# VH-VL binders against 4-hydroxy-tetrahydrodipicolinate reductase (dapB): the designs that were tried, part 8

Target 1, 258 residues: 4-hydroxy-tetrahydrodipicolinate reductase (dapB), of Thermomicrobium roseum (b9ky70)
Amino acid sequence: MLRLALTGVTGRMGRAVLELAASAPDIQLVCGLIRPARDPHEVAAQLPAPLALTSRVAELVQGADVVVDFSHPAVTVAVAEAAAHAGIPLVSGTTGLSEHDQAVILRAAQHVPVVQAANFSLGIALLHWLLPELVARLPTWDVELIERHHRHKRDAPSGTALALARTLLAAREPAPSPLVYGRGPGTAPRQPGEVGIHAVRAGGEVGRHTVLLATDDEAIEVTHWVQSRRAYAQGALEAARRLIGRPPGLYSLQDLVT

## First folded at step 12 (VH-VL; from h4 with light chain S51Y)

Design j4
Fold by ESMFold2, fold request of step 13:
Structure j4 (fold): chain C 258 residues (1-258), chain A 122 residues (1-122), chain B 106 residues (1-106)
Amino acid sequence: as target 1 above (258 residues)
Amino acid sequence: QVTLKESGPVLVKPTETLTLTCTVSGFSLSTWGMGVSWIRQPPGKALEWLAHIFSDDEKSYRTSLKSRLTISKDTSKNQVVLTMTNMDPVDTATYYCARIPESGWSDAFDIWGQGTLVTVSS
Amino acid sequence: QPVLTQPPSLSVSPGQTASITCSGEKLGDKYAYWYQQKPGQSPVLVMYQDYRRPSGIPERFSGSNSGNTATLTISGTQAMDEADYYCQAWDSSTAVFGGGTKLTVL
């Protein structure tokens, strides 16, 4: 059994991880971290599954094989230090870490396996492996990237789309191949090797990314979409499973799925 | 930059209800993990915690005063309101509001208002 | 209602180390917080979660918490450190303050 400790248990991601872990036959939830100002009995009653709670990070990691962290940078730093001291792998999806905070994570990774990601989509991680293979075998095919997100997303293109675009460009001949952001009126004809990025904002979809590879005569579309944010929780649990037994280091999700 | 400011009556008669408002600026009451607490200090005496409210509307009250206290917030006005019923001269104190920062775990009172003196007398 | 006990006063000479204690049943199983209050002023956070120092607090302030006792230590004590010091802990969802310690620097 994989003994799992969890932070951020009252947050959206923490609840999702807790719920999935509670139903997983290979995982035993051993402890969750809560803020000192909350009553652990009241919090436990609100969780989707039973979980022992503590406000102290040293207690959190006792008896755990891995810590899964979706919280605030201050919590992540404290947990990383405790996990490193206890020899416990860390899976962290916390964002917004400062340079100082990131240095703490890197130091923890010298002592234990750590995976850190802004999101835990296994599918996107696998696309970063798969798409270079496709592009390398189809070097003259046109490549375009289309992404769709809900109406409220402010950034465009999405961070995922920009990361995928960088992966696609690195896998093709570099010149002349700039990124082209949309094709509005008056846009020049497509040039060989360029990669277009097209951002769509409509409805409530969490995120969808399509890579189109095409010639005059045929096309391949590779699409990844997130049906629910539970996909990230599933990815975090799988990362936790695959991190066990690895040497100390800072891992990407791609390192774990390929 | 980040500030909390208490406002309310200076004088309250015994048995009346005290209403205090904490107006915050430089941070949002809707930020996950943020909280505001009320703490009082009778003249020459120790600090005494009264109540807090977090961004998710979770509330807590000092046990001995729970029946007399109500805390609420209006995020659109950046305000946290405390009411205390049945005031008594022993409740004469400086009333502070203080921030609990967004970490969702540190739970310190990291920034305090200037305080407002409330005198209860007839 | 849980009780945090502090000595009412402590005197030190400039340059000496001041150790302000806060006692409570199994306080080491909780986090200790410390506030400095100068006359006529609002409290200022000087230590949180036992030993963590907020930005702007001099390095000569340090903290510990073990067993039934938390300690705020000020090394190289200066005249400006003269103030009342309060410890605080969480009991479930409620906060509890100690009675305060008046630190005098002579």
Scores: ipSAE 0.629, ipTM 0.853, lowest interface PAE 1.5, mean pLDDT 91
Fold by ESMFold2, fold request of step 13:
Structure j4 (fold): chain C 258 residues (1-258), chain A 122 residues (1-122), chain B 106 residues (1-106)
Amino acid sequence: as target 1 above (258 residues)
Amino acid sequence: QVTLKESGPVLVKPTETLTLTCTVSGFSLSTWGMGVSWIRQPPGKALEWLAHIFSDDEKSYRTSLKSRLTISKDTSKNQVVLTMTNMDPVDTATYYCARIPESGWSDAFDIWGQGTLVTVSS
Amino acid sequence: QPVLTQPPSLSVSPGQTASITCSGEKLGDKYAYWYQQKPGQSPVLVMYQDYRRPSGIPERFSGSNSGNTATLTISGTQAMDEADYYCQAWDSSTAVFGGGTKLTVL
């Protein structure tokens, strides 16, 4: 039984992790972190599952096998120090860490296994591992990336698309190859080594990414889509499971899903 | 660069309602985890916390004064407003607003306004 | 509703160590915060979450919290450290302050 402690229990990711962990037969929820300025009884009543709450990081990690953290850099730093001291693995999805904050995480990783990722989609992590293998076996095939998101998404291309494009470019030789953002009305035919990125904004899709590998005569499409943001919470729990028993070090989610 | 500034009446009569405005600059009242508190200090006496409001509109009040206090915010005007009903001479104090910085956990009062003296007398 | 008790005053000579205490039931199970206030000025945060020092606060300031007592320690005390010092803690969603300690540096 994996004893799990959480931070960020009132946030969207923390609530999702809590809900999924509460229904997982192999996980026992031990404790959650709450800010000192909030009433733990009132917060506990609003959570999707029962959870003991503390504002003290040392109490949070007591009796835990792993800590899952989705919070603020200041919390992440304090939790990393406490986890390292207690010999407890850390799963962190917190973003916005400064260089100083990141140095604390690296020091913690000298004592315990730590996984740090901006998102915890297992599917996307697996694609970062798999796509270089495909490209290496198919070096002359055309490569295009199409992403589709709902009509309200402001940024383009998506962050996931840019990360996948970097993985595809790094797998090509010579690297990096030029990125082509869409095809305009005056665009010449495809040049060797180009990787095209195409951003579609329509409907209500949460996120869809297709990598197209093609010749004149055949094509392969690899598509990942998100049906529910619970996918990220599931990835965090799986990362927690796979960290158990690993040597101290800083891991990517990709390192854990291979 | 980060500042909080209290404004309101200098003199209030007993039984009147006090309205104080805290105008903030250099940070956003909508930032996750951010909060603003009101704290008062009677002349020559200790600090006394009154209330706070967080960016998600969660509020808390000093228990003994809860029936007299209302805190609200207007994010577009960068203002936090405190009202205190039924003022009494014992409520004469310097009133401060102070920031609770973003983090979701540290919960210090890290930056304070200059304070405004409110005198309650007939 | 915890009561935070501080000694009303403390005197030290320049260069000596000042230890300002804050006592409360199970205070070590909570975080302690410390504020410095000079005459006619607003309070300034000098310590948070027991031992964390804000940027701009000299290294001679340190803090601890265990059992029923939090302590703010000023090593190598200087005349400029003369001020009132308040401890603060959270009780659920409300903040409580101690009565303050007047530090005199002679």
Scores: ipSAE 0.608, ipTM 0.839, lowest interface PAE 1.6, mean pLDDT 91

## First folded at step 14 (VH-VL)

Design m4
Fold by ESMFold2, look of step 15:
Structure m4 (fold): chain C 258 residues (1-258), chain A 123 residues (1-123), chain B 106 residues (1-106)
Amino acid sequence: as target 1 above (258 residues)
Amino acid sequence: QVTLKESGPVLVKPTETLTLTCTVSGFSLSTWGMGVSWIRQPPGKALEWLAHIFSDDEKSYRTSLKSRLTISKDTSKNQVVLTMTNMDPVDTATYYCARIPESSGWSDAFDIWGQGTLVTVSS
Amino acid sequence: QPVLTQPPSLSVSPGQTASITCSGEKLGDKYAYWYQQKPGQSPVLVMYQDSRRPSGIPERFSGSNSGNTATLTISGTQAMDEADYYCQAWDSSTAVFGGGTKLTVL
């Protein structure tokens, strides 16, 4: 059994991880972190599964094989230091860390395995590995990227789309003005080496990314989509499983799935 | 420089409602994990915690006084307000507000205190 | 309400060690906090989370917490350390203060 400790237990990601971990036959939930000024019985009653709570960071990590952290930079830093001291691996999805905070994570990684990611989708991590292999073997094929998100998403292209585009471009021979953001009014043929990025906003979909590779005569489409935040929580739990037994170091999610 | 300042000296009649304002400077009431507490001290006696409010609006009250206390905040005015109903001469005390900082690992200490304001309840 | 018990007073000679206790049921399962208050002044945090010293507090101040008792220890006690000392802990979502200890440095 994998003994799992959790932070951010009342947040969206924390609740998702807790719910999935509670139903996983290979995982034992051993502890969650709560601030000293909160009532542990009140918090526990509102959680989707039973969880013992502590306000002591040292106590949180000592009963665990791994700590999964989705919280705030101040909490993440304290947990990373405690995990390193106790020899406990850390999975962290907390964002917004300062340079000083990040230095603490790097120091912790000298003593324990740490995986740090802004996106715990296993599928996206695998696409970052797979797409360079496809592009390298198909150097003359046209490449386009289409992303679709719900009607309320303000930024375009999505962060995931921009990251995938960078991965695709790094795998290709450089071209002038390689990224094309949509194709507006007018008539112009595609230029060699371009990667078009197309943002669609409709409906309620959490996120979908399609990479199209094509010639005159055939095409391949690789599509990843997310139906719920459970996908990220699943990825965090899988990262926790794969981190066990690894040497100290700072890992990306891609490192763990490839 | 972080400071907290309670409203000035107050004279209150028995049964009246006390309203105290804590004005904060040098930090934001919306900062993650940050809180403000009210603590009182009757003349010559020990400190007695009354209530706190955190940036996410989580509130707590001293159990024996819960029915008499209301705490709220207005982040646009940098103010935390305590209301205490049905004042009695035994409630005569210096009232302090104090900060609970956003420190790493949730220290949850009262790290900075106001200078306090004397509230006198008499007939 | 939960009770934190402190001795009402403690006298120590300059240079000696002062140990101020704070007792409560299973207090060692919680964090202890300590505040110093001089006459006419607001309290000042001198120890938090059992044994962590705030910036600006001399290293002669130390703390511990085990079982039912937290202890604030001042080594090499100086006249300026003469004050009332309060312990504090969190019980659920409420803060509880001890009754205070008056430290006299003779």
Scores: ipSAE 0.547, ipTM 0.812, lowest interface PAE 1.9, mean pLDDT 90
Fold by OpenDDE, look of step 15:
Structure m4 (fold): chain C 258 residues (1-258), chain A 123 residues (1-123), chain B 106 residues (1-106)
Amino acid sequence: as target 1 above (258 residues)
Amino acid sequence: QVTLKESGPVLVKPTETLTLTCTVSGFSLSTWGMGVSWIRQPPGKALEWLAHIFSDDEKSYRTSLKSRLTISKDTSKNQVVLTMTNMDPVDTATYYCARIPESSGWSDAFDIWGQGTLVTVSS
Amino acid sequence: QPVLTQPPSLSVSPGQTASITCSGEKLGDKYAYWYQQKPGQSPVLVMYQDSRRPSGIPERFSGSNSGNTATLTISGTQAMDEADYYCQAWDSSTAVFGGGTKLTVL
């Protein structure tokens, strides 16, 4: 039984993780973190599943095998320090960390295994592994990336798409050409060695990423899409499972799935 | 520079309502994790917490005074307001507003205080 | 309402160690905070979350919390440390202050 401590319990991801963990037979939720000035009874009443709550970070990690963090940077650093002190691994999906904050995480990673990711999609993590394998073996093929998201997504291309593009470029030999962001009048035809990245915004798509590799005669499409954000919570829990027993270090989600 | 400043009447008659305003600068009341409390201190006596408001507008009150207290904030004006009804001479005190910051790791300490304003309740 | 109990007064000679206690039911399960208040001034945070010092607070200030008692310790006490000290804790979204301890430096 994996004993799990959780931060960000009232947030979107924290709630998702809590709900999923509560139904997982191999996971025991042991404690959640709240701020001292909050009423634990009121907070508990808002949670999707029962969870013991504490305001003491040291108590949070006590009795836990792993801590999963989806809180705020200010909390993440405290949790990282506590995890390091307690000798338990940390799974963190908290974004927006400063350089100083990241330094704290790195320091913690010297003592305990830490996995840090902005996206806990196992599928995406595996794409980062698979794509280099493909493009390295198909150096003459055209490569394009197409991502599709809901109409309200502000960033284009998505961070995930950009990350995948970087992975693709890094795998190319010789030195890759700069990314081409879409194509409009006067930008065609495609030049040798180009990698295009295209963003589509429409409807309610949670996230779809397609990498196209093509010649004149054949093509490969690798497509990943998320049907539910629950996938991210699942990924976080899987990361927690796989992080147990690992030596101290800072791991990517890819490190844990490959 | 972060500052809090209390303002309001310095003299209140018994049974009247006290309205105090805390004007903050150097930070936003809408910042995640922020909060402001009102704390009073009768002359020569201990500190007494009265009410708290978080940036998400969640509020808490001293139980014994809950029926008399109302705390609110106007983010656009950078102000937190405390209303206390049915004032009595026993409510004579220096009233402070104090901040709890978003950092570090939810300290939830009153890290910055106003200078306080003495409110005297007298007929 | 929960009650935090402090000794009303404590005297220490310069250079000696002052220990101010704060006792309350289940205080050990909560964070303790400490505030220093000099005459005519606003309180100043000197310790948070049991043992953490805010920036600008001298290292001679330390804190602990065990069982039902939090302790503020001032080593090498100086004349400038003479003040009222208040402990504080959160209980179910309510901030609770102790009765305060007047520290006199002889």
Scores: ipSAE 0.759, ipTM 0.896, lowest interface PAE 0.6, mean pLDDT 95

Design m5 (from h4 with light chain S93N)
Fold by ESMFold2, look of step 15:
Structure m5 (fold): chain C 258 residues (1-258), chain A 122 residues (1-122), chain B 106 residues (1-106)
Amino acid sequence: as target 1 above (258 residues)
Amino acid sequence: QVTLKESGPVLVKPTETLTLTCTVSGFSLSTWGMGVSWIRQPPGKALEWLAHIFSDDEKSYRTSLKSRLTISKDTSKNQVVLTMTNMDPVDTATYYCARIPESGWSDAFDIWGQGTLVTVSS
Amino acid sequence: QPVLTQPPSLSVSPGQTASITCSGEKLGDKYAYWYQQKPGQSPVLVMYQDSRRPSGIPERFSGSNSGNTATLTISGTQAMDEADYYCQAWDSNTAVFGGGTKLTVL
């Protein structure tokens, strides 16, 4: 039985992880982290499952086999130090860490297994393994990446699309063309080896990424889409399971699924 | 640079309702984990916390004053408003607003306004 | 609703160490926060979460918290440190301040 501690319990990802963990027969929820300025009983009453809450990181990690963290860099740093001291693996989806913050995570990783990812989709992690295999076997095919997100997404291209594009470009070395962002008015014909990125912002779709590989005569499309953000929470829990028993080190989600 | 500024009446009659506005700049009231508190200090006396509000609209009030206090925010105007009913001469104090920073866990009052003195006439 | 008790005053000579205490039942299970207030001025945060020093606060300020007592320590006390000092803790979702300690540097 995997004893799980959780941060960010009032956030969207934290609530999703808590809900999924509470229904998982192999997981025992032992504690959640809450800010000192909130009443733990009031917060616990609003959670989708029962959870003991503390504002102290040492208490959070006590009796846990793994800590799952979706919070703020200051919290992540404190939790990483506590986890390393207690010998507890860490799964973190917190972004925006400074260089100084990242140094703390790296030091913690000297003592315990740590996985960091901005995207806990297992499907996307597997695409980072699969797409180089396709490109290597189809070296002359055109490659384009189309991503679609809801109308309110603030960044373009998506972070996932940029990461997939880097994977596709690396698979084409030693002579890669640069990334091409859309096709604007007056753009020239496609150059060999380009990887185009096309960002669509429409409707309410959570996230969709299509890699098109094509010749004049045929094409392959590989599409990943997220039907609900529960997929990310499921990926975080699976990462927690796969970290158990691994040597100390800093892992990507791809490292755990390949 | 982060600043908070209190504004409102300087003189209030007993039984009247006090409305104070805290105007913030250099940060957004929508920033995750961010909060604003009201703290008062009677002349020559200790600090007394009154209420706070977080970016997700979670609110809290000093237990002894809960029935008299209302805190709210207008994110588009960068303002936090405190209303205190049934004012009494013992409520004469300097009223401060202060920031609770965005870390979502530190929960210090890290930046304070200059304060505004509210006198309740006898 | 914890009560935070501070000594009302403390006097030290320049260069000496000042130790300002804040007592409350099981305060060591909570975080302690400290604020400095000079006459006519707003409070300034000088310590948070027991022992964390905000940017801009001199290294001579340090803090600890265990059992029922949190302590703010100022080493090499200077005339500019003369002020009122308040401790603060969270009681559930409400904040509680101590009564304050007037530090005099003579």
Scores: ipSAE 0.633, ipTM 0.854, lowest interface PAE 1.3, mean pLDDT 91
Fold by OpenDDE, look of step 15:
Structure m5 (fold): chain C 258 residues (1-258), chain A 122 residues (1-122), chain B 106 residues (1-106)
Amino acid sequence: as target 1 above (258 residues)
Amino acid sequence: QVTLKESGPVLVKPTETLTLTCTVSGFSLSTWGMGVSWIRQPPGKALEWLAHIFSDDEKSYRTSLKSRLTISKDTSKNQVVLTMTNMDPVDTATYYCARIPESGWSDAFDIWGQGTLVTVSS
Amino acid sequence: QPVLTQPPSLSVSPGQTASITCSGEKLGDKYAYWYQQKPGQSPVLVMYQDSRRPSGIPERFSGSNSGNTATLTISGTQAMDEADYYCQAWDSNTAVFGGGTKLTVL
């Protein structure tokens, strides 16, 4: 039984992880972190599943085999230090960390295994592995990336798309030309060695990413999409499972699935 | 620059209602995790917490004074208001408003107003 | 409501170490906060969550919390450290302050 501690229990991801973990037969939820000024009884009543709550990070990690973190940078730093001290691994999806914050995470990673990711899609993590394998073996093929998200997403291309693009570019030899961001009047035809990245905003799409590899005669499309944000919670729990027993270090989600 | 400033009457008669306003600047009362407390200090005595309001409008009060206290906020005006009914000379004190930061975890009173002395006298 | 107990006063010579205690039921299970207040001024946060220093607070200030007692320690005490010090903790959604300790630097 994996004993799991959780931060960000009232947040979107924290709640998703909590709900999923509560139904997982191999996971025992042992403790959640709340802020000191909150009433633990009131907070508990709002949670999707029963969970013992504490405001002390040392207490949070004391009885846990792993801590999953979807909170805020200040909490993440404290939890990382506590995890390192307690000798338990850390799964963190918290974003917005400063350089200083990241340094703390790195120090913690010297003592315990830490996995850090902006999202915990196992599918996306595997794409980072698969795409280099494809493009390296097809150096003459045209490569394009198309991402599709809901109408309200402000960043274009998505961070995930940009990350995938970087992975694609890094796998090309020789180094390709800079990314082409969409194409409009005067920007065609495609030039040799180009990699285009395109962003679509429409409807309620949670996230869809397609990499197209093509010649004049054949083509490959690799497409990943998320049907539910629950996938990220699943990925976080899977990361927690796989992080147990690993040596100290900072791991990507890709490291854990490949 | 983050600041809090208390305002209201400096003299209140016994049995009257005290209304104090804390005007904040440099941060928003709607920011997730933010909170503001009222804390008083009688002359020459210790600090005494009175009430707290979070950005999500959750409120808490000192148990012994709960029936007399009301805390509220107007986000558009950047103001937190404390109302205390049935004032007594024993309520004479410097009244402070103080914030807890938006980190959502430390919950320390990291910034205080200058305080306003309220005297209850006939 | 829970009660936090502090010694009413403490005297130290310059350069000596001052230790201000704060005792309360189950305080060890909660975070302790410390505030410094000089005459005619508002309180200033000097320690949060037992042992964490806010920016601008000298390193000579440290804090601990064990059992039912939190301690604020000032090493190499200076004249400027003369003030009232208050401990504080949260009990659920209620903040509780100690009675305060007047630190005199002789």
Scores: ipSAE 0.778, ipTM 0.907, lowest interface PAE 0.6, mean pLDDT 95

